# Miniprotein binders against UPF0696 protein C11orf68 (C11orf68): the designs that were tried, part 3

Target 1, 235 residues: UPF0696 protein C11orf68 (C11orf68), of Homo sapiens (Human) (q9h3h3)
Amino acid sequence: EDGFTAEHLAAEAMAADMDPWLVFDARTTPATELDAWLAKYPPSQVTRYGDPGSPNSEPVGWIAVYGQGYSPNSGDVQGLQAAWEALQTSGRPITPGTLRQLAITHHVLSGKWLMHLAPGFKLDHAWAGIARAVVEGQLQVAKVSPRAKEGGRQVICVYTDDFTDRLGVLEADSAIRAAGIKCLLTYKPDVYTYLGIYRANRWHLCPTLYESRFQLGGSARGSRVLDRANNVELT
Key: E = the ipSAE of ESMFold2; O = the ipSAE of OpenDDE; V2 = 0.75 times the mean of E and O plus 0.25 times the DockQ between their complexes.

## First folded at step 3 (miniprotein)

Design a11 (from T7d with M63Y E67L L70W F74Y D76K)
Fold by ESMFold2-Fast, scan of step 3:
Structure a11 (fold): chain B 235 residues (1-235), chain A 92 residues (1-92)
Amino acid sequence: as target 1 above (235 residues)
Amino acid sequence: SVTIRVEVRDGDRTYRFEFTVDSPEELRRVIEEILEFLRELGVDEVTVEVEADSPEEAREIAYILWLLFWELGYKKVTIRVEGDKVEVTGTL
């Protein structure tokens, strides 16, 4: 995994998005069925490309839970891609501000809190907590990666509608913390994912906008949230 | 099992995907979804390499991929079959 470029990571993300998803959709499925679904498809056991010994025999790109109010809005991704190509060939500096403007212009506003966990009990427990928060209405939508055949950590993604809406981003963080999650969280706007901004990106950009660290000792918010792009504390 | 490798060229960038599937039906579905997605992104050139379990299966896969590339509007499709390996390159 250390040898992968930003291009390879983007390709892996595209492949996962195109493969079938295992979805619990609270818009059409009673909440009482969630616990059985979580028991059937624990993310530590669901394999990326299928295995007769796992819950799935066919490829699974993502395991997802949709909340009752979930209404997908990806914006104008095609327009974003075209503008991105033009920007790259223009020679203009590529910065967080330039990417934000591109996202706003093309209405690609969604983003996500990310947490990375090793396969096992802690991952499955964290996912169950997040899934329940989604079905109960504290979060809108979430997904978790299946187990890769090479091993490695898995990722839970918790989405918000608008990365420029700081209050909405912070409310999602609070709901994640209320679900018992104490690990480091980072927030990534989907525009960065669509444009292939990962750790080893060509423009040396930080791949996340916000960072949340668990706070102990009676803190009102339960976490400290930092705006990494502007180096400003939000909480 | 069948190993699939997809290479996408976009200017100076190269994307690579690697999968394993258990059936030709699963292969068609996966490749079709990938190619449709890449076509909508405006990617000009895609190469798909498949390593089948037999030369006979490779010939069947080559035929499926050839039809699929043409159905999706690729204007130049090149196919190479060597033993249990299939390579298809399409341009728009």
Scores: ipSAE 0.000, ipTM 0.068, lowest interface PAE 27.1, mean pLDDT 78

Design a12 (from T7d with R59M M63F E67Y F74Y D76K)
Fold by ESMFold2-Fast, scan of step 3:
Structure a12 (fold): chain B 235 residues (1-235), chain A 92 residues (1-92)
Amino acid sequence: as target 1 above (235 residues)
Amino acid sequence: SVTIRVEVRDGDRTYRFEFTVDSPEELRRVIEEILEFLRELGVDEVTVEVEADSPEEAMEIAFILWYLFLELGYKKVTIRVEGDKVEVTGTL
């Protein structure tokens, strides 16, 4: 039914993060079990709220793969949020640079490459490629959304541990391309997510830091990466 | 000023947003941020309605929105311009 609320969309996103996850953890599970796990839980068939006809009967917020060397570090999110409130009341200009400095100060450095794909074989194939790259050590960690609505796109998130490390962000892009991914990718620092900056915002900040497009013809990287904030091509 | 209405269809749910902006530059930024947010949530169909101050401004806004939808990966983009009103529907 018709609604008029940005809060409802934000609440749905938060609920997914808080609901149970299906996880393949390469730190505790042999890599040889990955193919069976992927066959059991294809993202196009796993339902958001559970269904007797699907692989899951209970709600699933995310489907994730953790690499063998993955070490989660969210930083000081509480300190970040407190500093953000102080910054807003200080009258100091709010720019990408000030957000970057707050993120560094509070060690909230993670970020992610995002890709959106329709439910079906292409999504499941893309996820399998990403999951194998994670288990083989080319990527650190990734997750994919379950099927919420028929026809709606699902999202694959591939995380890096430090958005200020441009080389590391670009290396993740290369690994995604090497896994056979050819769709548009966008990169978002998690600091924007924790501060609620992902829609229209009063400071005119772009939460997307980089954009990657697959390049045909044997470029050195396999992709063109654009710095969205400065509108400058990096490759 | 320009009034923007964004209608989001997510399966059997529909969400609506309404904003007023004072420049084409602000319009571009607001719409781009909303579309990026909705793509992150996996929303497959978005309808944007804009009420401009003139038919000429409406036509300019139509071109801006058409380009943005295509650039952000929407495969099917339909545009309807009627006087000072613009409607753009994008489907992933």
Scores: ipSAE 0.000, ipTM 0.090, lowest interface PAE 24.0, mean pLDDT 77

Design a13 (from T7d with M63L W66F E67W L70R F74Y D76T)
Fold by ESMFold2-Fast, scan of step 3:
Structure a13 (fold): chain B 235 residues (1-235), chain A 92 residues (1-92)
Amino acid sequence: as target 1 above (235 residues)
Amino acid sequence: SVTIRVEVRDGDRTYRFEFTVDSPEELRRVIEEILEFLRELGVDEVTVEVEADSPEEAREIALILFWLFRELGYKTVTIRVEGDKVEVTGTL
């Protein structure tokens, strides 16, 4: 049952990745154009499959902002998936450590801070803050989901290059907080997404590595970050 | 109505089937029966191509087909969507 649910979520993610993206690329577009672009494509109004009444008439999988230094590197995802199937049939234990090893071996190192918000002003405001931080160079790249036909919460993903680089992950959290974001954040390595590790997975793994909660004062970083696997506070 | 094409590779032979279905429920049932039968027969590869009535319907069908291939034990499943067309390929 858990594997079945994970397969459905993986299929939805593939469909979104395959559909066209609305991209503000700071490598080729002046930063002065960002505010107009954000006003044209607020994520609460951009529809997943297109609507004549929305900003898009055609499907949109993701709305993304690329920073000036953004250099995509997905690693060897095909090799990762083949090794994952071999691991599952080998009888070896499936643990966070084993998945980390597979990710390192196949150079699938990227990860992301996730925030889930309801469609509306709060989502659009949060996305604008994140997008500005990306264009200004405090973050590397981010994307937000369009509005689904059935409604529900949308997700903002803020990427880091290497989930094994704890300092880099924490620096991204700090930059998100500096952008005015106060909601709960969770950090997920892309290897978990590629392998279908979601809530209630059949291996009983926690689907996220870190959790960040906003706190008023008491911390130079403005947040409390928990290592979910070890139940240890890092900030 | 939706047009479905199924291409089966079994050793050096390739078989092609084409048919039309009138509902998503009929599509799911027919494809499930075909994929289960071909899995039991032990063919090498199955490709399902669907022409939907709209791009949105194509994406919905793509999710259903990818899910069915995986649930029925196909080892490698790939999916491609272009406009109102969907192509899903699975290996055994």
Scores: ipSAE 0.000, ipTM 0.097, lowest interface PAE 24.5, mean pLDDT 80

Design a14 (from T7d with R59E M63W W66I E67D L70Y F74Y D76K)
Fold by ESMFold2-Fast, scan of step 3:
Structure a14 (fold): chain B 235 residues (1-235), chain A 92 residues (1-92)
Amino acid sequence: as target 1 above (235 residues)
Amino acid sequence: SVTIRVEVRDGDRTYRFEFTVDSPEELRRVIEEILEFLRELGVDEVTVEVEADSPEEAEEIAWILIDLFYELGYKKVTIRVEGDKVEVTGTL
């Protein structure tokens, strides 16, 4: 598809994770400093590899906001990767259920709602809304990609603790919608990211578990959520 | 494994959710979380359908669901058990 492969996308994600992050950490920084930080580092202007004309002269992999109660728990990623290699060499079928069991066994449970937006005011406004929701405690943690040299869309990731907890996933969707977000959202478990499950994956797996579409209406529950794995509408 | 389907009615709107769980303990937790959330939102009616592994398990699940609905303040609870399938509807 358009020249992208699962290996290419995984390599780009790994490089971003290894480069420095710009972080607003609500555990150690007063909430009153958030607006100034957002004004200093709008994601449409922060460049991936640094530029004298941007807020950063050095590379930035991600721009992130950590909530007051944020406690990282990535699980046993090394054990997950070893089990994944063993599964691939075993010749056994690779299915969503198999990946779910690997994730549970190695306690790699986090996941994220993804939104893709073009660089500009709408991206910066969406990120500001998400960041405020994180600092105020409606969401746990979020990050946004910096602007790539090639251009294209940027991604906002809003994390939940447990992708198997459907209620928690749906609550995060509601909080994102309450922050004023109206674009398409997709939900991806971090196990898929660690194992390189993207749209062009070798195993032909759907790269996301849920889709959320904004629905016009007066209800705070005004989104349509589709379970991609089971092909069931949840709203 | 046990399949759970939750159907929510809020006026003229209907929403559906589906889950698979591996134990009655996980089932109780999942349903309790869902019902607490929906009750806080003030939804009119909730229907929970469960496909159990046996008729005996279905009977146990029916009592779990009845207990949870009443515990969470639903005033009218109706149940139907047919073989390995359970359906419980609660209204506020």
Scores: ipSAE 0.000, ipTM 0.067, lowest interface PAE 26.3, mean pLDDT 77

Design a15 (from T7d with F74Y D76K T78V R80Y)
Fold by ESMFold2-Fast, scan of step 3:
Structure a15 (fold): chain B 235 residues (1-235), chain A 92 residues (1-92)
Amino acid sequence: as target 1 above (235 residues)
Amino acid sequence: SVTIRVEVRDGDRTYRFEFTVDSPEELRRVIEEILEFLRELGVDEVTVEVEADSPEEAREIAMILWELFLELGYKKVVIYVEGDKVEVTGTL
């Protein structure tokens, strides 16, 4: 639909990561300051490249909230990239399993639940709920994209330490649902992001490992989680 | 008919409301009045418990309450549904 290649999407992601971030860091900032910070920087109004009429006059790559226990570990990304180039020339099949092994070998284990929402009150409300769950210790870290010049949906990313730890991934889903989030969620390991696995990739891999759909019912977790690679319901 | 209970603690004060309604429209109106009253009193967190006549009605009620809490400005809304019982907690 957008016509962008995986290379273009990767370049946009790198640019956002390199630009300044607006961060609420619960490791050093009292939780009582969160509500004022959220009111000052609603993601529907923060612009990607800064505008005089927005809360920011400078470019903003991401708006993020760090939990008290947040400890970043990106693993060996350089080793991952070198091994990826070798894998592509080796003739070995490129499958979710081989990418999983590559990620484990180089300790690139983090992943994230993604939700895409149009700019507006529902996005700002969802982000506020996620941010509070992070500060309260139910989630570890999250970020949301600023409003793009062209418009379109914004993304909230809720991170977990280890995409191979299924129970940890499912517990993050439960915490997101407990925060009042009802929209579709998809889970993507960061190794896929580093290797440029987006939609329409040349290996025809699904760019996400899990889908979570809200289900109102007697279940305490409130959602149905599907393992997309194996087509198996986990909840 | 549906039984609704709202209990809120604000320091040493306790506010309790209990009533029965016959329609989703009546349920929404009464809860809206109570939540607006509690907001005027400065109450930041409220829990609404509803006992419906069926699990299907409980799910419908949970959706109505979720939408109402969001419309009234509650930033965090947590819903728990178990059988014919619904518990909704909203925080400003």
Scores: ipSAE 0.000, ipTM 0.069, lowest interface PAE 26.2, mean pLDDT 78

Design a17 (from T7d with F74Y K75E D76T T78K R80I E82R)
Fold by ESMFold2-Fast, scan of step 3:
Structure a17 (fold): chain B 235 residues (1-235), chain A 92 residues (1-92)
Amino acid sequence: as target 1 above (235 residues)
Amino acid sequence: SVTIRVEVRDGDRTYRFEFTVDSPEELRRVIEEILEFLRELGVDEVTVEVEADSPEEAREIAMILWELFLELGYETVKIIVRGDKVEVTGTL
């Protein structure tokens, strides 16, 4: 965010997706090589557009780790976009329920837990913990943004296969907490990202479905999770 | 330039980080930030390894690390200087 509009954030996300990615792929790379890879590409030092003084001289859109069982399925994004255009033209109310139905119809089911951290040791430490959890099989896939030239916070995205599977979403939260992550987490379905639903969107929708806050007390989950759409605490 | 390596063990997990800094002054700031962060995580023992450009620089770095560990409340359990290498292990 940093004061940018929803349209600007969507454009930046698309550009990052289209630029080259630095990937540790556990499907084809031994887990023993992860620590060296993490040391070579700490997200606080990898620059978005390249810099002779950074680990990369060329642009990097994302730094990602794929788990052994990772099988990408973005669904029918083109069909989703067409249906979205029709919905806006129809004049029908745009609600979380309507978007959920569009996502299900077009099989755009993935979603992600988001955490925003300033560049530095804490970001690199958090990413290392997440990356190890992915390679060890507790999480499926994750990515982190490179450092922008303008500065600002970087984002770690931890994906789940199906945002409508509440138990799966909560299990991912638990795994993130078990990896040592204690910062605020928010969960966003990819359908919202594809349709440009960010903070201050023109439909006045909450841009995330869940919020997770770390709790210090004795709890198997280690967090308090709020369902933002229904204003109900799940833990 | 000076290469810093930090290794922390927490149960079955090992966290390894490597940094490069251009001066002993930058090294002090980086290490201070790392040690403060590790205290927040509840880590009581940490080992810092530094590879300097010369034996003389290694000795200067050892002094900086010694002073910093003391300022932050650590007891220096082990400190070794071998040629260009400095290794300091501190325990709260």
Scores: ipSAE 0.000, ipTM 0.105, lowest interface PAE 21.2, mean pLDDT 78

Design a18 (from T7d with D76K V81F E82R)
Fold by ESMFold2-Fast, scan of step 3:
Order: structure tokens, then sequence, then C-alpha cells
Structure a18 (fold): chain B 235 residues (1-235), chain A 92 residues (1-92)
């Protein structure tokens, strides 16, 4: 029989995307209001489904910051999903290369750097740094998950326009490091998210394209970046 | 081969996953990966049900799951046996 399918994890991610978001939108809100907004909605305290004792009484799917130049473009997700079904029935091998070509054909090019941190001051401090970098124009857009019910790790997602633009992906990594982030980062193209490529997927694909590790006294970026598909260090 | 079912409770929602394994190394690797991921998401409760080829195999698998749940910091781990099936539930 088939291996792990992860459909229910995809459903939970979809629910978060559809639930209300707390957004600081630098396109319409003065940058001077950011610090007050961050103090009002620290991600370690914002609860996923609301709680009278937290900053939110209603469900929150994501906490996000949009940069001044942010212009969302999801591409043709419907066409991507139709082509994915055709690929699965074709008998052709499912590889990073075939997924990349599918994404390019349907213009589903966005991707994100992911970092997972425990609830607390360090998460809130990391998010504040990322949010400031977005408002200042070093990053385009970012979001962070609200607090999990039993205190699991939360995720910060920092988006780039085009996962095939290696320089753009590396520039985002540099900006994250410049914001003081020292934890492990992994980069995932949104095409993998739309197609349900998660850890332990049935096609045995690595769910991330790049990995960034902080390196003290190293490169100008302060990190070592590995291309997971080619096993090449980009530093 | 061994059939594994994972049931996750997260608030009012329940998620279910199913897969099969045919080696002890694969069993431990897959379950550890899933439990680590679910722990990172902060779910309320995880139940792993395993359908083995014999009651003896189910008992051996139950010990592996029990040790793994404890190693990963799950609380109030409970085990239930039903012939060739074993169910291990843990909270976070």
Amino acid sequence: as target 1 above (235 residues)
Amino acid sequence: SVTIRVEVRDGDRTYRFEFTVDSPEELRRVIEEILEFLRELGVDEVTVEVEADSPEEAREIAMILWELFLELGFKKVTIRFRGDKVEVTGTL
C-alpha cells in the first residue's frame, strides 16, 4: 500500500490560511506604528483558536507583515493541481526536477524560508526583527503561526517571489541573518505546499530545497547555505 | 507487513494518517518523524494504532512505541492491546 499521505496536515494548513489573519500592512499603515503592534500581538501569546486571557478572543490563522512593495502572485494553482494529477497517472518519476518544471509552467514560483522556535521571548524577539526588516524593505513579506494548544514550536515564514532565483533566495537569507536570527532555516517552494509535499511524503522527496545554518566568523552573511537537491554549498 | 494508523487530536479536530512498514528500522524512523512533527505543531493528543501479523509482534512494537513516546517527552502514555493490534496514546 502507499506510504504516509499527510492529507490531514494539509487540511490544518488550509484552515489556518482561511481563518482570520492579524496583519501589519506597511502599504497602508505608517512604519511608526509597528512597535506598538508587535507589543500588542506577540506571537508567543496569540492563541490559534482564541482565549479571553490572550491578545485575541477569536481564532487567528496567521500573524503577518506586508512590505511596502508587496504584491501577491500565487500563479495558476488550479492548473498546477490538474497537471499534478496528470503527472501522477503518467507513470513518470516524481522528482524535484519535474515539480520545478510544473511550477514554472504554471507560474507558481513563490517560496519561503522557515524557522521553528519554541514559544517565548526568543520567538517574539526573532519575529520583531523579521517584521522590522519587512517594513524597512529588506524582506517582502513574512508571517508567524499563533501559539499551539499544548505549547509546541511555532513557525516563522519569510517569503520570496521566485524559488528558482537563487540570488534572491540567498539575499533573503542574508537579511534574516542581519536581523539577528541564528537558528536553522530551511527553504520550501510553495509548489511543494500546494501539492502536499511534507516530511515523510510517499514520494520520498526532501520537502525543502535549501538549508541555512548559522556560522560564527564565516561568510559575509553569517551562514552556510546548502542546496539540498545538488548537495552543493552556496555559502 | 505492519499497518500503522496515527490519530491526532488538536482542539475539536481529529486527523488520521495510515501507512505500512516492513522493517523495524522503518517503523521507528517513520513514527519518530511523525511524532516529532506533531510535537512541533503542539497537538493535544496522539494515538498510534498498529496492526501486526501476530500478538507477539504487536507486543514488541508496543514496547518500541512506548519508549519512543517517553523519549520525545509525551505525558500520560497509555497502552491498549487487542490481539494483533496495539494502541499507544500520549499527551503533550
Scores: ipSAE 0.000, ipTM 0.075, lowest interface PAE 22.3, mean pLDDT 78

Design a19 (from T7d with D76K I79F E82K)
Fold by ESMFold2-Fast, scan of step 3:
Structure a19 (fold): chain B 235 residues (1-235), chain A 92 residues (1-92)
Amino acid sequence: as target 1 above (235 residues)
Amino acid sequence: SVTIRVEVRDGDRTYRFEFTVDSPEELRRVIEEILEFLRELGVDEVTVEVEADSPEEAREIAMILWELFLELGFKKVTFRVKGDKVEVTGTL
């Protein structure tokens, strides 16, 4: 967002990833327990650093749901970071194509659809819909940020395994819409996150590859998906 | 410009797409990607709705859709192309 540097945002993201997570893991937990878990840990009430008035007394970095078929694969993040440092010192141009190639070389292919919502019933309802879709097998994995002490919007992240697989990205968008989500969605490859590339970066790169807007037609419902890099409407 | 809506039901799953294109060539490219995706998922029943600005455009789009469905080997397809004073429905 405005007022933050890429380094500041990367540090906050790293801290959240390193702190404990609240996880519903469908690989080991029956689906029948989901509703009770969602009622115990609504994201609008779970606090980032713990609070007497919240469900948690200890810090929580993320609230996550893992699907039954979820198999984590981060790729070679260390190799990616080393290659990124080498690229910066080489004097070669830094472009979307260059970053895509680094990601492919180091198998850092995951990406995510993001939605930003204010704390409240709408956020909790959206998260419940996403969590159900994950547990039912329509999505692989998702997470939502806890409430920050200062307030502000929270983010729901819905992951896909390969950002270069356009059809897989579109399939995830469709599943999110089928779960009842109607807000704006944006899609970001994790390679940008691992390298600390956000809005207003020094290379003027757009870390968002796709945008999805809900469209209610006369006879059909769906989404309009824009390819941000080429400014082309796909769906 | 032309608005295309694609809705697919396979059991309890529903896939929905809506997009706008400025040419029949762009329409062919975009919808072919979506249909290939659906075919890879094993879906062989598809409903497509298109809104066109003229009867001539509607007929042209209907022919493009028919050719694509035949090429991709879909077994049961319903498509509806709407234009001023024209509505074209096709079934494979």
Scores: ipSAE 0.000, ipTM 0.080, lowest interface PAE 25.4, mean pLDDT 75

Design a2 (from T7d with D76K E82R; at its last look DockQ between E and O 0.01; V2 from the best seeds 0.00; counts 0 for: pae E 17.0 > 1.5, placed apart)
Fold by OpenDDE base, look of step 4:
Structure a2 (fold): chain B 235 residues (1-235), chain A 92 residues (1-92)
Amino acid sequence: as target 1 above (235 residues)
Amino acid sequence: SVTIRVEVRDGDRTYRFEFTVDSPEELRRVIEEILEFLRELGVDEVTVEVEADSPEEAREIAMILWELFLELGFKKVTIRVRGDKVEVTGTL
């Protein structure tokens, strides 16, 4: 009986990243083609395995949009993982501060706002709003999961370059809200994914650093952002 | 604080994990994220056990879990409440 380890959850999350992606790259494709691309590949209809009658005939891991300023910088993920293994064997206490230090040391600073939406018009509309914000340079990069055979929700991930840059994280939340998205958002650093630190991990680490709730008529940002580590409102 | 135990069956494999939450909102959010992940993996059966502080809280938790299992597309969802303990099982 293998325990559902954080490492297993990380491996599965990484495996989805290995399948072919449907990408709109604003660095090479004119912004005027975005609407046609969105109409061709609506996330609610793009299927994980290329089911008959789907827009895709081949398996798709993710649908993504790259902004003009997008530069993939994953840092030293291998060095991060080696340092993490060494830390685990050392028996030293593992804290959110420890993970932050590892991330900084290995330059693995990317993070993402996550939203989960049921397949359909609301998902496709949310994705179109995010994709436009990326192409317009308000956001750098985003991806959405394809429709699973089992149905259920699809995830939109909106990336930021540095999870330690609180201002950049809050600016991305504001851009997402400006795109008309009103659902709950959670922010997770990629370092937690690379190290297999999901919910129910053996160290009781919360992989969610921030939570954003939409607020009608409240703050200028249209959201309330909570720092989960400190239990402090940032907005 | 509420203790959550999750058992996952995937063919001949059984996975188990346990964690604690401090609020009903956190419980909902944690279970929702786990069940969504497990659904994406295509697991055969998921059982969630929760130990509540009271029979009243156990009934509230049972309703939260029921709604989440249905919302995520689980089939053959069953709920058992015994005193302060809740067990919810679903299949994909």
Scores: ipSAE 0.005, ipTM 0.224, lowest interface PAE 11.2, mean pLDDT 81
Fold by ESMFold2-Fast, scan of step 3:
Structure a2 (fold): chain B 235 residues (1-235), chain A 92 residues (1-92)
Amino acid sequence: as target 1 above (235 residues)
Amino acid sequence: SVTIRVEVRDGDRTYRFEFTVDSPEELRRVIEEILEFLRELGVDEVTVEVEADSPEEAREIAMILWELFLELGFKKVTIRVRGDKVEVTGTL
């Protein structure tokens, strides 16, 4: 059932956000400490609810790295949620344009590049690359999910300040690729996350705005970025 | 326990990783995962160095690494065994 699945995913996301985070904060911690921190908390070994055999004995919602210049701004999430309830009750059409308008009105502009990887060396290596890029200033902030009790893929999220700023979104993609990441990336505005809109939703909205695929050609390396809504290649 | 070092060359860049495993079976699984990942990345050269608990174990590990590099399609595979130490290098 799609409705119950979306509610379950939203509940899991909220629980993770409310549980303690393991954070390397480059605003207050010297960059020289990053390698030791990454070795202590590899995401493939950090467990969601704690285990005496893992690096953590207590629950961990997210493992995060904050860049030197990171300044969080979530906007007016409560106002966004109230407007969303009003929109649903009004019977008016719910479209990507309507969601974009609500996000702009309530200053909920952040978004993220997502990569999903199985627990193991590949995940830990990718996270280390992203974390170093954040601490070095090529990216602003990133987080990775801990290992779930039931297993399954883990997610690395790399954030940008404004999903309506296409150039900023593309710059983040380039920085991710420069960090050595070659897997598929998808970009999702946080407005969809705050409203609990996932892939299989009642309104048939696509929460993925961009898709990035790695391309290796001779001496040149880069990515192909597709605007999913307009079916237009941006790179 | 067995200490493993992986050195990767990609153009002018060299990356190094180090970790420990408790058995030859664990070593095979871990190295297979790493080599598959590096093959997907399209790196130029991979060198795996292993320090075993004995010369006998080193010879067993050498055979595992040789077979695995060949199975995964690496070229110009070279192997050296010195006492309890093994070094395997392959190119893509």
Scores: ipSAE 0.000, ipTM 0.182, lowest interface PAE 19.9, mean pLDDT 81
Fold by ESMFold2, look of step 4:
Structure a2 (fold): chain B 235 residues (1-235), chain A 92 residues (1-92)
Amino acid sequence: as target 1 above (235 residues)
Amino acid sequence: SVTIRVEVRDGDRTYRFEFTVDSPEELRRVIEEILEFLRELGVDEVTVEVEADSPEEAREIAMILWELFLELGFKKVTIRVRGDKVEVTGTL
């Protein structure tokens, strides 16, 4: 893949995390200001590095909305990473169960539903729906990537606080669908992100835990959610 | 320029957007794309409100919006024109 390796993707992600974020924080900002903020910073127009004609003159790594009950707690990430390094040098087997146990032991339990959309009205509409759901308390926290210079798809991340709580993850899926989102969703536990485990990893681990497809029909609406680790439908 | 407000109802949720366009040709293109997207999404009701530069322009825009709502299959289409403002509502 031209110019895209695991190291390159990790470096780009780190740079985005370190650059300024545009944040609507419901803990300190009245909910009545959300619509104006969304109109000022649509993700299809906010640029990664502050292009001419964009609403931002400085780099933006992420656009985020924090819900009223958002309490940042990534867990013991440093301890997780140290234990991961020790495990790799120990010669012991690395399996999905190993990663799950490390995440539980170090309280790195968050995860996220991901959706990828092209820049434009559909992306801005989806983001607005998600942002309102966060401010109204149906979701906890979400972020969306800004528009890159070369274009391409952008990502919306909707976080949950415990990937081992299947009901909580499914409730977040339902809240996303209630906001009018019909595209494919994939769920990735943050433990894989913090350990740098991507799809083409040497342990053949699958970082996508769940896949959600909007199910339409004549009589019923809902999501079809597949557990990718066990190849089992949950809904 | 022409100020456009789009209100979308889907279940218990309401979404509101505001933007501007430079010309009636651009207005038709942009609104058609938005209405096609919203129709594909399957929302319950769409209201488009346009504030024109004059009452004459508002009447011209009203005909454009009416035609678009009908061509794209919206039902119960209503139009309200008040001075420089046009409001068109349709259901799916």
Scores: ipSAE 0.000, ipTM 0.203, lowest interface PAE 17.0, mean pLDDT 81
ESMFold2 (binder alone), look of step 4: mean pLDDT 84; pTM 0.825

